# Ledger of designs, part 35: VH-VL binders against q7z443r523to685

Target 1, 163 residues: q7z443r523to685
Amino acid sequence: TSLNMSTHQLTITVNVTSLEKSLIVSIDPDSPLLMTLYLGFQYQPNCTHFHLNITLPKDKVWQKDEEYTWVLNPEHLQHGIGTYYITAVLSERQEGAQQTPSLVSVITAVTQCYYWEIHNQTWSSAGCQVGPQSTILRTQCLCNHLTFFASDFFVVPRTVNVE
Below, E stands for the ipSAE of ESMFold2; O stands for the ipSAE of OpenDDE; V2 stands for 0.75 times the mean of E and O plus 0.25 times the DockQ between their complexes.

## First folded at step 17 (VH-VL; framework fv_levilimab)

Design Vk4 (at its last look DockQ between E and O 0.02; V2 from the best seeds 0.00; counts 0 for: pae O 7.5 > 2, placed apart)
Fold by OpenDDE, look of step 17:
Structure Vk4 (fold): chain C 163 residues (1-163), chain A 122 residues (1-122), chain B 111 residues (1-111)
Amino acid sequence: as target 1 above (163 residues)
Amino acid sequence: QVQLVQSGGGLVQPGGSLRLSCAASGFTFSSYGMSWVRQAPGKGLEWVSGIYSGGSTHYGDSVKGRFTISRDNAKNTVYLQLNSLRAEDTAMYYCAKGYPYGRGSPDYFDYWGQGTLVTVSS
Amino acid sequence: DIQLTQSPSSVSVSVGERVTIDCKSSQSVLYSNKNYLNWYQQKPGQAPQLLIYWASTRESGVPDRFSGSGSGTDFTLTISSLQAEDAAVYYCQQYYSIPYTFGQGTKLEIK
């Protein structure tokens, strides 16, 4: 989904139904754009009231597609099951990269890392978490053990409000 | 292994039309942007058009209003419709694979098709 | 639009010698500590091949003798020890803003 960023901020609404999965948020502009994302639970966050924030693009990434991706692990979503709000506020626009109107694509997904637990003959996520290098294209799994791993991936319906 | 196989092109008179195709394999096509880049005989490279994985399109000024880029994710194919062709459109046309941001930007160009020659002449 | 100017337009160098190709941008392509500039190699009768991205990172499979440097508006592609197979046209390209643009190319010939 592409959005016209004629305003200086947008809000993403995500319904979180599991406290065991990670939320992947991708906010991808057509041109370089500096923005700050604020996370809120059951309220619309802003620059003075939020649970967590991040500035995009990330300064250090392994792959290009990580630049505008925010990985929210269960510990970041510890506030409970319900509606989370992410407000993206534009910071500075690089003069040479500005094109009006600028388009921004927003994608949200949930994922988790699993391994096959041989003794119980079941998939388990114990000792595994989604890594910060995960994107909507691939899941990085960080585990404290070695085994055969897999991941699930689901696009999460969201509402985007441009303000 | 990533592959981009092009088809279409040929000789056409000024004002004519052609449709170029680029069939992709070896990667999740729907997740990546794609671009067309052309090269006139003995000249340099010129970006022509790009399409994001999400479908957003962009064009070089020289082809705006005449060329249309599109994609069929079910067929893993990107297209370039060339209308109102001019002599200056004569070139080797390449499709190029993008390297995605979150939405799959049509940049980076880490893989290229073999090229399709378009000749516009009266 | 961002214009890229390469220098030289052509150069002839012997095998084993060092080669540098410059690319100047009409405006900075630096953003958030990353330079949105690529280098390509195009051999006769072939499609271009990506060599360097983000101005200084080698693409997989590219020999170590190729390196990219620079920031902002001035960039350089360096071949530390030229090999016979390096005869080609080299292009810089910016993806900082649309439309994406290329330099005019530098033809590298082997003496």
Scores: ipSAE 0.020, ipTM 0.608, lowest interface PAE 7.5, mean pLDDT 88
Fold by ESMFold2, look of step 17:
Structure Vk4 (fold): chain C 163 residues (1-163), chain A 122 residues (1-122), chain B 111 residues (1-111)
Amino acid sequence: as target 1 above (163 residues)
Amino acid sequence: QVQLVQSGGGLVQPGGSLRLSCAASGFTFSSYGMSWVRQAPGKGLEWVSGIYSGGSTHYGDSVKGRFTISRDNAKNTVYLQLNSLRAEDTAMYYCAKGYPYGRGSPDYFDYWGQGTLVTVSS
Amino acid sequence: DIQLTQSPSSVSVSVGERVTIDCKSSQSVLYSNKNYLNWYQQKPGQAPQLLIYWASTRESGVPDRFSGSGSGTDFTLTISSLQAEDAAVYYCQQYYSIPYTFGQGTKLEIK
């Protein structure tokens, strides 16, 4: 869903239907933007009332597609199943050449990391979570149980593309 | 207008240390990322390290754990501390001006310093 | 890591002729309709100079005879009417992903 950012803020709504999946919020601006995003569960957040916030672009990335991506893990979404609101506000301190209104495209997605559990012959998420470098183009999976290895049990870390 | 003046190179023995400096002028240094790129004699270019305007850092695999990039915005200077030097670190080291927009990433090298030679030899 | 492979390694061409230099990336450097790939010129004894950014945009002060094209994984630098001063080594560079990497270089000689 693309929106005009010239109003200095916008609101994104998303329905969360699973307590185990991560929410990926990606912004695709046509010019550099400095912004703060605020998360609210079942209410529209603002700068004084919110559950979580983040500033974008991130202060350190490994790939360019990470710059305007917010990864919300199940821990961040533990308020429940339902509608989450995200208010994006242009920062008071804008840097660079963004002196004119910018168009942005907003994409929201859900993702979850899995591994193949040999005993049950099923995919499982135990010991894996979606990492902060995840984007709509790729899912970073952080699994700690690869070092927790038994001879009759195989744990395979994997990456899942969500688009 | 934009100037990047480098210093601090020289001859050092294996296992030794050097600190390279790159003094910047002609732009708002605190808004830009900065990088170091090296070129071994007769070889191509290798990105070594970068630092965002906010101070976050990245390193190339061949130098991670041995080199440290830092910046002093009050002095408009970026540094590269070279520790545990090896013969293969012998190169011309360039500092390069990065990108100002967003959070000042250490890429897009529009201006380069004059280069500082580091020679690692017994 | 993204590997960039340039072709040819060396080329010798007369003044006034056209030259193309290719750069192949091991993975796409395209995101948000931008290709995160630059071209640099390095003359003997000098630091590199930026020619082209975002694959196809000429840096200020770069002559019109230099042009960049391509997208995703395949990129080309074209010099349409060589001048004697164009003798140099040319590098492509990606800045999509850490570590940033350069092609191995293409040496352009004037016959």
Scores: ipSAE 0.620, ipTM 0.832, lowest interface PAE 1.1, mean pLDDT 82
ESMFold2 (binder alone), look of step 17: mean pLDDT 90; pTM 0.929

Design Vk5 (at its last look DockQ between E and O 0.68; V2 from the best seeds 0.68)
Fold by ESMFold2, look of step 21:
Structure Vk5 (fold): chain C 163 residues (1-163), chain A 122 residues (1-122), chain B 111 residues (1-111)
Amino acid sequence: as target 1 above (163 residues)
Amino acid sequence: QVQLVQSGGGLVQPGGSLRLSCAASGFTFSSYGMSWVRQAPGKGLEWVSGIYSGGSTHYGDSVKGRFTISRDNAKNTVYLQLNSLRAEDTAMYYCAKGYPWGRGSPDYFDYWGQGTLVTVSS
Amino acid sequence: DIQLTQSPSSVSVSVGERVTIDCKSSQSVLYSSKNYLNWYQQKPGQAPQLLIYWASTRESGVPDRFSGSGSGTDFTLTISSLQAEDAAVYYCQQYYSIPYTFGQGTKLEIK
């Protein structure tokens, strides 16, 4: 689950099998590094061709486990079911020469928020969304109503290539 | 030689306003987060507010909506605007240097200013 | 909010003795093999000074007699062979989650 990052780039490949759940991507280095992640659907993205990007660590967090976490909700994944690629690139502005290798931990998971619907005696996701403070350690549920909530969480297969 | 030089304290009436300044030298200011930490007379330390190197801010619950932190990277200065002051805001206010790497988070206080006393009294 | 509780609140000890100060966190401050907890020393009339970061790493210039230990929720600052200049108030501080919080302090006095 951990990779030795001897280069300035890696690619994460993950298969998305549901458009109802959110994808949690954690790419946490053992050193405080800046990196940019690029998302592509069915192609390997780069800095000039991508669907979405993010710079990590985030520019504002409420807890440290949020710093290197990318939350991709269903609206971010509306390109379809299938293979998504994430290219992670170290910032070239981080220290000018001869970088010491960093260990990077990559975890991908899917999660969804539910509430108990009393009339039908069932769990429903209506009016609930996985929030941006979600991490591999916890799921933030943002609901437009106040009731009992729960979430699921599944670590999913992915392939990671160091380039 | 890292140095944080504070100014702007004083005596003010309840409901009043005051602006604290903290001028930094000896490090690349724009790469670091900064925080304000206060200490009421005879009491412990309370984190008040912090600002990331990129300008994002956080506030302690007791000061949300009343205090505003800001920074001017060209002047190597962090500010704390104190509005709607109350007697319980009476404290020594310290600025503190934050984390040197990543996004410059406003924690990990390795250097502190000399302190500026704010007294809120009728 | 994460609450930090220090024990004892005050201690009076002789030069050369060992002092242990505990800090209990209401929630874990451990992430990615790092504990986001610092220790500070504050002498009268002075700003606090960083002693220990990441629970156990001494800041540059801090004497070897200061050591930090613990993980998750339970942390300890140890001063082996106390010296007179160590009289101060000691604070633990977490920076795992907003708002960042300090323990209430432990006053260390020389007998």
Scores: ipSAE 0.596, ipTM 0.834, lowest interface PAE 1.4, mean pLDDT 86
Fold by OpenDDE, look of step 17:
Structure Vk5 (fold): chain C 163 residues (1-163), chain A 122 residues (1-122), chain B 111 residues (1-111)
Amino acid sequence: as target 1 above (163 residues)
Amino acid sequence: QVQLVQSGGGLVQPGGSLRLSCAASGFTFSSYGMSWVRQAPGKGLEWVSGIYSGGSTHYGDSVKGRFTISRDNAKNTVYLQLNSLRAEDTAMYYCAKGYPWGRGSPDYFDYWGQGTLVTVSS
Amino acid sequence: DIQLTQSPSSVSVSVGERVTIDCKSSQSVLYSSKNYLNWYQQKPGQAPQLLIYWASTRESGVPDRFSGSGSGTDFTLTISSLQAEDAAVYYCQQYYSIPYTFGQGTKLEIK
């Protein structure tokens, strides 16, 4: 989904149904943009009222697809099951970028890292979390143990409001 | 006009240290990432290190723990501190300009310094 | 790490001839409709010079005879009509992932 960012902000609405999974938010602009994302639970956040924020693109990445990806782990979503709102506020265009109206593609997904727990004969996520380098293309799994790992990945329906 | 003027380098014994400098002009230095790329005699190009406009750093595996990239925005200068030098570090070292995207990622390399020769030999 | 392999490693051609240099990456460098791949020219005793960025966009001042094409993992630098001054070593370089990596280079000689 592509959105015109001629307006100064957009709001992403995501229904979180699990507190055990990480939420991946990808905001991919067609040209370099500087923006700040604000997270709110059961309210639309802004620059003065939010639970968490991040500035994109990230100031350090290992791959380009990480630049405009926000990984929200369970601890970031500890407020509960329900509707989360993410307000993205455009700061400015980066130097050298085209001055044409920007299109932004937004993708939201949930994922978790799993390993085969031999004793219970089941997949478990204990001791594992989704790493900050995760994107919609790959899941980074950070675990405090060594074993065979896997991950699930689901695109989460969202509503995007342009204001 | 964009210019990158390098200094430092020279002959050093194994285990020694050098500091390279790259003075930038002709662009808003603080908005851009910078990188160091080296070229051993008669060999290809190897990315050594990069620093974002915000100061975050990356290193090639061959130099991790030994080299340190830094910048002084007030002086429009990027540095490369070379410690624990090895014979295989012998190369022409180039500083290269990045692009302002990605919070000033140290990539793109549209302008290069003139190069500084580092020779590590007993 | 992303490995870039150029072909050929060296080539000798006459003035006026068409030259193509290939660069293959071990993984895709395409993201958000952009290929994070550059081409450089390095003449003897000089620093590399950027020729092509985003795989197909000529850097300012670069002659029209130079062009870049390709996407994903396969890229090509083309010199439509070789000139004497084009004798140099050419490198492809990816900036999709850290560490940034270069091809091994292609030495272009004039017959």
Scores: ipSAE 0.819, ipTM 0.913, lowest interface PAE 0.6, mean pLDDT 92
ESMFold2, look of step 17: ipSAE 0.578; ipTM 0.828
ESMFold2 (binder alone), look of step 17: mean pLDDT 91; pTM 0.935
ESMFold2, look of step 18: ipSAE 0.396; ipTM 0.738
ESMFold2 (binder alone), look of step 18: mean pLDDT 90; pTM 0.929
OpenDDE, look of step 18: ipSAE 0.752; ipTM 0.902
ESMFold2 (binder alone), look of step 21: mean pLDDT 91; pTM 0.934
OpenDDE, look of step 21: ipSAE 0.774; ipTM 0.904

Design Vk6 (at its last look DockQ between E and O 0.02; V2 from the best seeds 0.00; counts 0 for: pae O 6.0 > 2, placed apart)
Fold by ESMFold2, look of step 17:
Structure Vk6 (fold): chain C 163 residues (1-163), chain A 122 residues (1-122), chain B 111 residues (1-111)
Amino acid sequence: as target 1 above (163 residues)
Amino acid sequence: QVQLVQSGGGLVQPGGSLRLSCAASGFTFSSYGMSWVRQAPGKGLEWVSGIYSGGSTHYGDSVKGRFTISRDNAKNTVYLQLNSLRAEDTAMYYCAKGYPYGRGSPDYFDYWGQGTLVTVSS
Amino acid sequence: DIQLTQSPSSVSVSVGERVTIDCKSSQSVLYSSRNYLNWYQQKPGQAPQLLIYWASTRESGVPDRFSGSGSGTDFTLTISSLQAEDAAVYYCQQYYSIPYTFGQGTKLEIK
C-alpha cells in the first residue's frame, strides 16, 4: 500500500486474530518523515486518547529497516482479539523538511519465534519472544536458551485511510 | 559555513585516558547526529562511535566499553572520552557531521573536522 | 558486521581516461528503494570528503565526472574523464547497519 500524506495523518486498521503472535507495523515513507503512531483497540486513537504510542523513525536501532518499524508484542495486544487502529501523525517540526506531499507504504504482518524442543521433538515458543530489532525483512528471536530457532512471518490484511 | 574544530589529542601511555572535543558552528548543531571516525597511520577509515541528536549512542566493536561519546548542545560540542587506551588506538581521530532529518542520525558524513592525532606508546 | 571489499586496491591511470572502482558488500544495504552506501575521496593530508550518497546521488559541488551506480551488494564509482586533481584514496562506506563500515580503500594514482 502506497499513500500520499499531503495531510498530517493516516489511519491503519488491522484485525488481530491471535494473542500469541507479534504485530509488525512498517511505515515506509519516500522521504525521511518524523511521525508519531498511536494505538487503539476498537477505537480510532489520537494524540490525547490512545493505548500506546511511538515516534518514528526510532533512534535506538542497529539497521535502517528498523527505523520505521513498530513491534507490538503479545503484551501490547492483550486488550483482545479484534480490530486495532493505528493513527500516524506527521510531525511538523523538521528542519529543512520538504513541504510537498509525501508517499508512504504501509505493511502489517504477524510473526512468532519458535525453537525445536529436542526432548519432545516439537516446535515451541516457550522462552522465546520477538525482539525489538524485528522488521518486515527479518524477525529477531530472543530466547533464554541456546537451541535451533525459527520464525514465521505472515503479511496480514489491513485497511489504511488517509485524512 | 560549516566548521568542525577539534582539540584534545596528544601522547598517552597505554592504559591512559584522553578526551577529544569537536566544536561545531555554521549549522543547527542540536538537530544533527555526530560521529567519530579514526584512521591509523597509513591505514583506512574506521567508524568509532556515533550519537543521535537526541543523545542515543552507538559504538564500534573495537572501542565498546572503553570509549564514551557525549554531546553538549548548549556548547555545540561533541566529545569522545578515550579510556583504557591501547597501542592499536593510535590514529587520527575525525569528528563528522551527521544527518539532520528524522531523529538526527550519526551517519551521512558531509563535513569532517581537521582531525586530531592520538598516539599511544610507552 | 557488513564487510565492504573494494576492487582494485590500487590503480594507475592517465588523465582523461575512465576509471571504475568497485565495492562489494557482504550483505544488502538496500532498504526502501535507497542504498545506504556512500563514496568518499581523501586527498593526501586531508580529511575525507563526501562524493556520493545513497549510492548514486552526487553531493553538492562534486564535479559531474563522478558518478555512482549499483544496488544491493554491488556498487561502482566511476570517474568518466580523470583529472590530475582526482589522485586520492577512495572509500565506500555503508550506513545500513551498525557498526558502520568502510571499504579498505582504493588508491588512484596518475601515470
Scores: ipSAE 0.369, ipTM 0.764, lowest interface PAE 3.2, mean pLDDT 85
Fold by OpenDDE, look of step 17:
Structure Vk6 (fold): chain C 163 residues (1-163), chain A 122 residues (1-122), chain B 111 residues (1-111)
Amino acid sequence: as target 1 above (163 residues)
Amino acid sequence: QVQLVQSGGGLVQPGGSLRLSCAASGFTFSSYGMSWVRQAPGKGLEWVSGIYSGGSTHYGDSVKGRFTISRDNAKNTVYLQLNSLRAEDTAMYYCAKGYPYGRGSPDYFDYWGQGTLVTVSS
Amino acid sequence: DIQLTQSPSSVSVSVGERVTIDCKSSQSVLYSSRNYLNWYQQKPGQAPQLLIYWASTRESGVPDRFSGSGSGTDFTLTISSLQAEDAAVYYCQQYYSIPYTFGQGTKLEIK
């Protein structure tokens, strides 16, 4: 979904139905753009009221597609099952990179890392978490054990409000 | 292995039209942006058009209003419709794979097609 | 639009020698500590190949003798020890803003 960023902020609404999975948020601007994301649970966050925040693009990334991706692990979503709100506030556009109209695409997905537990003959996520280098294209799995790993991936329906 | 296989092109008179195709394989096509870059004989590279994975399109000034980029994700193919062709449009046209941020930007160009020659001459 | 000017336009160098190609941008392509500049190699009769992205990061499979440096408006591609197979035209390219633009190219010949 492409959005016209004629305003200085947008709000992403995501319904979280599992506390065991990670939320991947990808915000792709049409040109270099500095923004701060604020996370809220059951309220629309702002710069003075939020649970967690991040500034994009990330300063250090391994791959280009990580720059505008926010990985929210279960510990970040510990507030409970329900509606989470992410408010993205634009800081500044670099001169020369400004385009009219300014477009931003938002994608949200949930994922988790699994391994085959031989003793119970089942897939388990125990000891595994989604790494911060994960994107909508690939899942980084960080586990405290060695085994055969897999991941699931689901695009999560969201509502985006431009304010 | 990533592959981009191009087709179309050929000789056409000024004012004519052509349609170029680029069939992609070896990657999740729908997740990536794609671009067309052209090179006139003995000249440098010129970005022509780009399409995001989400479908947003952009064009170079020299081709705006005449060329149309599109994609068919079911066929893993990106197209370039060339209308109102001019002599200066004569070039080797390359499709190039993008590298996504989130919606798949049509930049980076880590893989290229083999090229398709378009010749516009009376 | 952002214009990129390369220098030299052409150069002839012997095998084993060091080669530097410069690329100057009409405006800065630096944002948030990242330079939105690529280098490509195009051998005769072939499509271009990506060598360097983000001004200084080598693409997978690219030999160590290739390196990129610079920031803002001034960039350099360096081949530390030229090999015969390095004969090609090299292009810098910015993806800081649309339209994406290329330098005019530098033709590297082997003596």
Scores: ipSAE 0.024, ipTM 0.655, lowest interface PAE 6.0, mean pLDDT 88
ESMFold2 (binder alone), look of step 17: mean pLDDT 91; pTM 0.933

## First folded at step 18 (VH-VL; framework fv_levilimab)

Design Vm1 (at its last look DockQ between E and O 0.59; V2 from the best seeds 0.63)
Fold by OpenDDE, look of step 18:
Structure Vm1 (fold): chain C 163 residues (1-163), chain A 122 residues (1-122), chain B 111 residues (1-111)
Amino acid sequence: as target 1 above (163 residues)
Amino acid sequence: QVQLVQSGGGLVQPGGSLRLSCAASGFTFSSYGMSWVRQAPGKGLEWVSGIYSGGSTHYGDSVKGRFTISRDNAKNTVYLQLNSLRAEDTAMYYCAKGYPWGRGSPDYFDYWGQGTLVTVSS
Amino acid sequence: DIQLTQSPSSVSVSVGERVTIDCKSSQSVLYSSKNYLAWYQQKPGQAPQLLIYWASTRESGVPDRFSGSGSGTDFTLTISSLQAEDAAVYYCQQYYSIPYTFGQGTKLEIK
């Protein structure tokens, strides 16, 4: 989904139904753009009231598809099951970047890392977490053991309000 | 006009150290990522290290743990500390200005220094 | 790491002729409709000079005869009408992933 950004901020609304999975948020502009994301639970956050924040693009990545991706692990979503709000406040364009307005693509998904537990003959997530290099395209699994790993991936319905 | 002026190269024995400097002018240095790229005699280009405008650093595998990139924004200068030098480190070293994509990542290089020759030989 | 392979490794062409240099990446450098690929020209005894970025955007001051094309894993640098001053080594470079990597270079000589 692409949005025409003519204003300075947008709000993403996501309903989180599991505290065992990680939330992947991708906000990808068509040209270099600085933005700060604020996370809120059951309220719309801003620069002065939020649970967590991040500035995008990330200042250290291994691949470019990571730059505008925010990985929220269960510990970041410890506030509970319910509606989370993410407010993205746009900053000035980078030198040489396209003029406003700009297109912004927003995608939200949930994922978790699993391994096959031989004794119980079931998939388990014990000892595994979704890594910070995860994106909409790939899941990075960080585990404290070696085994056969897999992951699930679901695009989560969201609403985006441009303000 | 953008200028990158390098210094600090020379001849050194294996295991020795050198420090390269690259003084920048003609642009807002603090807003740009910088990189070092080297070229062995008669060979191609190899990216060595990069530093974001914010100070985050990256290294090629061949130099990781031995080389250190840093910057002094007050002096508009980027540095490369070369430790534990090996014969295969012999090369012309170029500092290069990145384009300010993202948060000042050193992605591609629109301006280059004149180069500094580093020779590692016993 | 992403490996870039250029072809040919060397070529000799007459003035006025069309020249194409290919660059193939071991994996796609395309993301969000942008190709993270640049081209450089290096003349003897000089530092490299940027020609093309984003695979097809020509750097300011670069002659119109230079153009870049391609997407994903296959890219091409084209010189529509070769000039004597174009004798150089040309390199492609990806900046999609760390470490940044260069092709092995293509030496272009004038007949």
Scores: ipSAE 0.722, ipTM 0.898, lowest interface PAE 0.6, mean pLDDT 92
Fold by ESMFold2, look of step 18:
Structure Vm1 (fold): chain C 163 residues (1-163), chain A 122 residues (1-122), chain B 111 residues (1-111)
Amino acid sequence: as target 1 above (163 residues)
Amino acid sequence: QVQLVQSGGGLVQPGGSLRLSCAASGFTFSSYGMSWVRQAPGKGLEWVSGIYSGGSTHYGDSVKGRFTISRDNAKNTVYLQLNSLRAEDTAMYYCAKGYPWGRGSPDYFDYWGQGTLVTVSS
Amino acid sequence: DIQLTQSPSSVSVSVGERVTIDCKSSQSVLYSSKNYLAWYQQKPGQAPQLLIYWASTRESGVPDRFSGSGSGTDFTLTISSLQAEDAAVYYCQQYYSIPYTFGQGTKLEIK
């Protein structure tokens, strides 16, 4: 989903229904832009009131689809099941402000890593985490054991407001 | 005009070390990522290492743990420390200018240094 | 790792002819409507020089006889009317995924 970003801010709302899955937020502009994202649980965050933030593009990536991806693991979503708000704000840039509207692609998804537990013959998430290199295109699984692994990935409903 | 001037190559024995330097001018050095790309004699190009404007580093698998990239923004210089050198590290080493900070990171290389030959032989 | 395979490995053509050089990627380098692929020219004894980025955008100062096309995994560099100074080795490069990789090169000789 692409949106015009004619101002310096937008807000994404997403309903989190599981405390065990990781939330993947992709907010990728068609022109490279520096931005800061703020997370709020059941309120719209801003630069002075938020639970967690990140600056995009990330300082270090291994694949370019990671640049504008925020991975929120269950530990980051500890505030509960319900509506999370993400405010994305363009940061001031030294080389000048871009005045032309940019298209921004917004996708939200949930994902979780599993492995096959041979003794119980069932899938388990114990000892596996969704890693920071995860994106809407792939899930990085970080596990402390050697077994057969899999992940799920579901695009979830969200609402985007441009301000 | 953008200029990248390299130095520090030469002949070294296996297991030895060298430090390559690349002095930059004609652009705001601290705003750009820099990379090293090597070319063995008669062979193609291999990206070996990159350092971003914020200081984050990446390495190719063939050099990880042996090579260290660094930058000194006050001197507009990027360095490549080559340790535990092997015969297969013999190559022309180029420094190359990357993408500005804060705008995403395409990492195609618009300007290249003149190259510095590193020869590893007994 | 993303492997880039160029074809042909070498070609010998006359001045004024049209040549195409293909680059195939083992994985798509298309993301967010952008192809993370560049082309370089390397003349003997010189460093590579950027020709094309974003698969089809010509770098400043590059003659318009050079053009890039393709998307996803299949890319082409076209030289529409060869000049003697175009004799060189041409490389494609992906900048989507670390480690960045180059094609093996295509040597272009003028008959």
Scores: ipSAE 0.557, ipTM 0.813, lowest interface PAE 1.7, mean pLDDT 85
ESMFold2 (binder alone), look of step 18: mean pLDDT 92; pTM 0.946

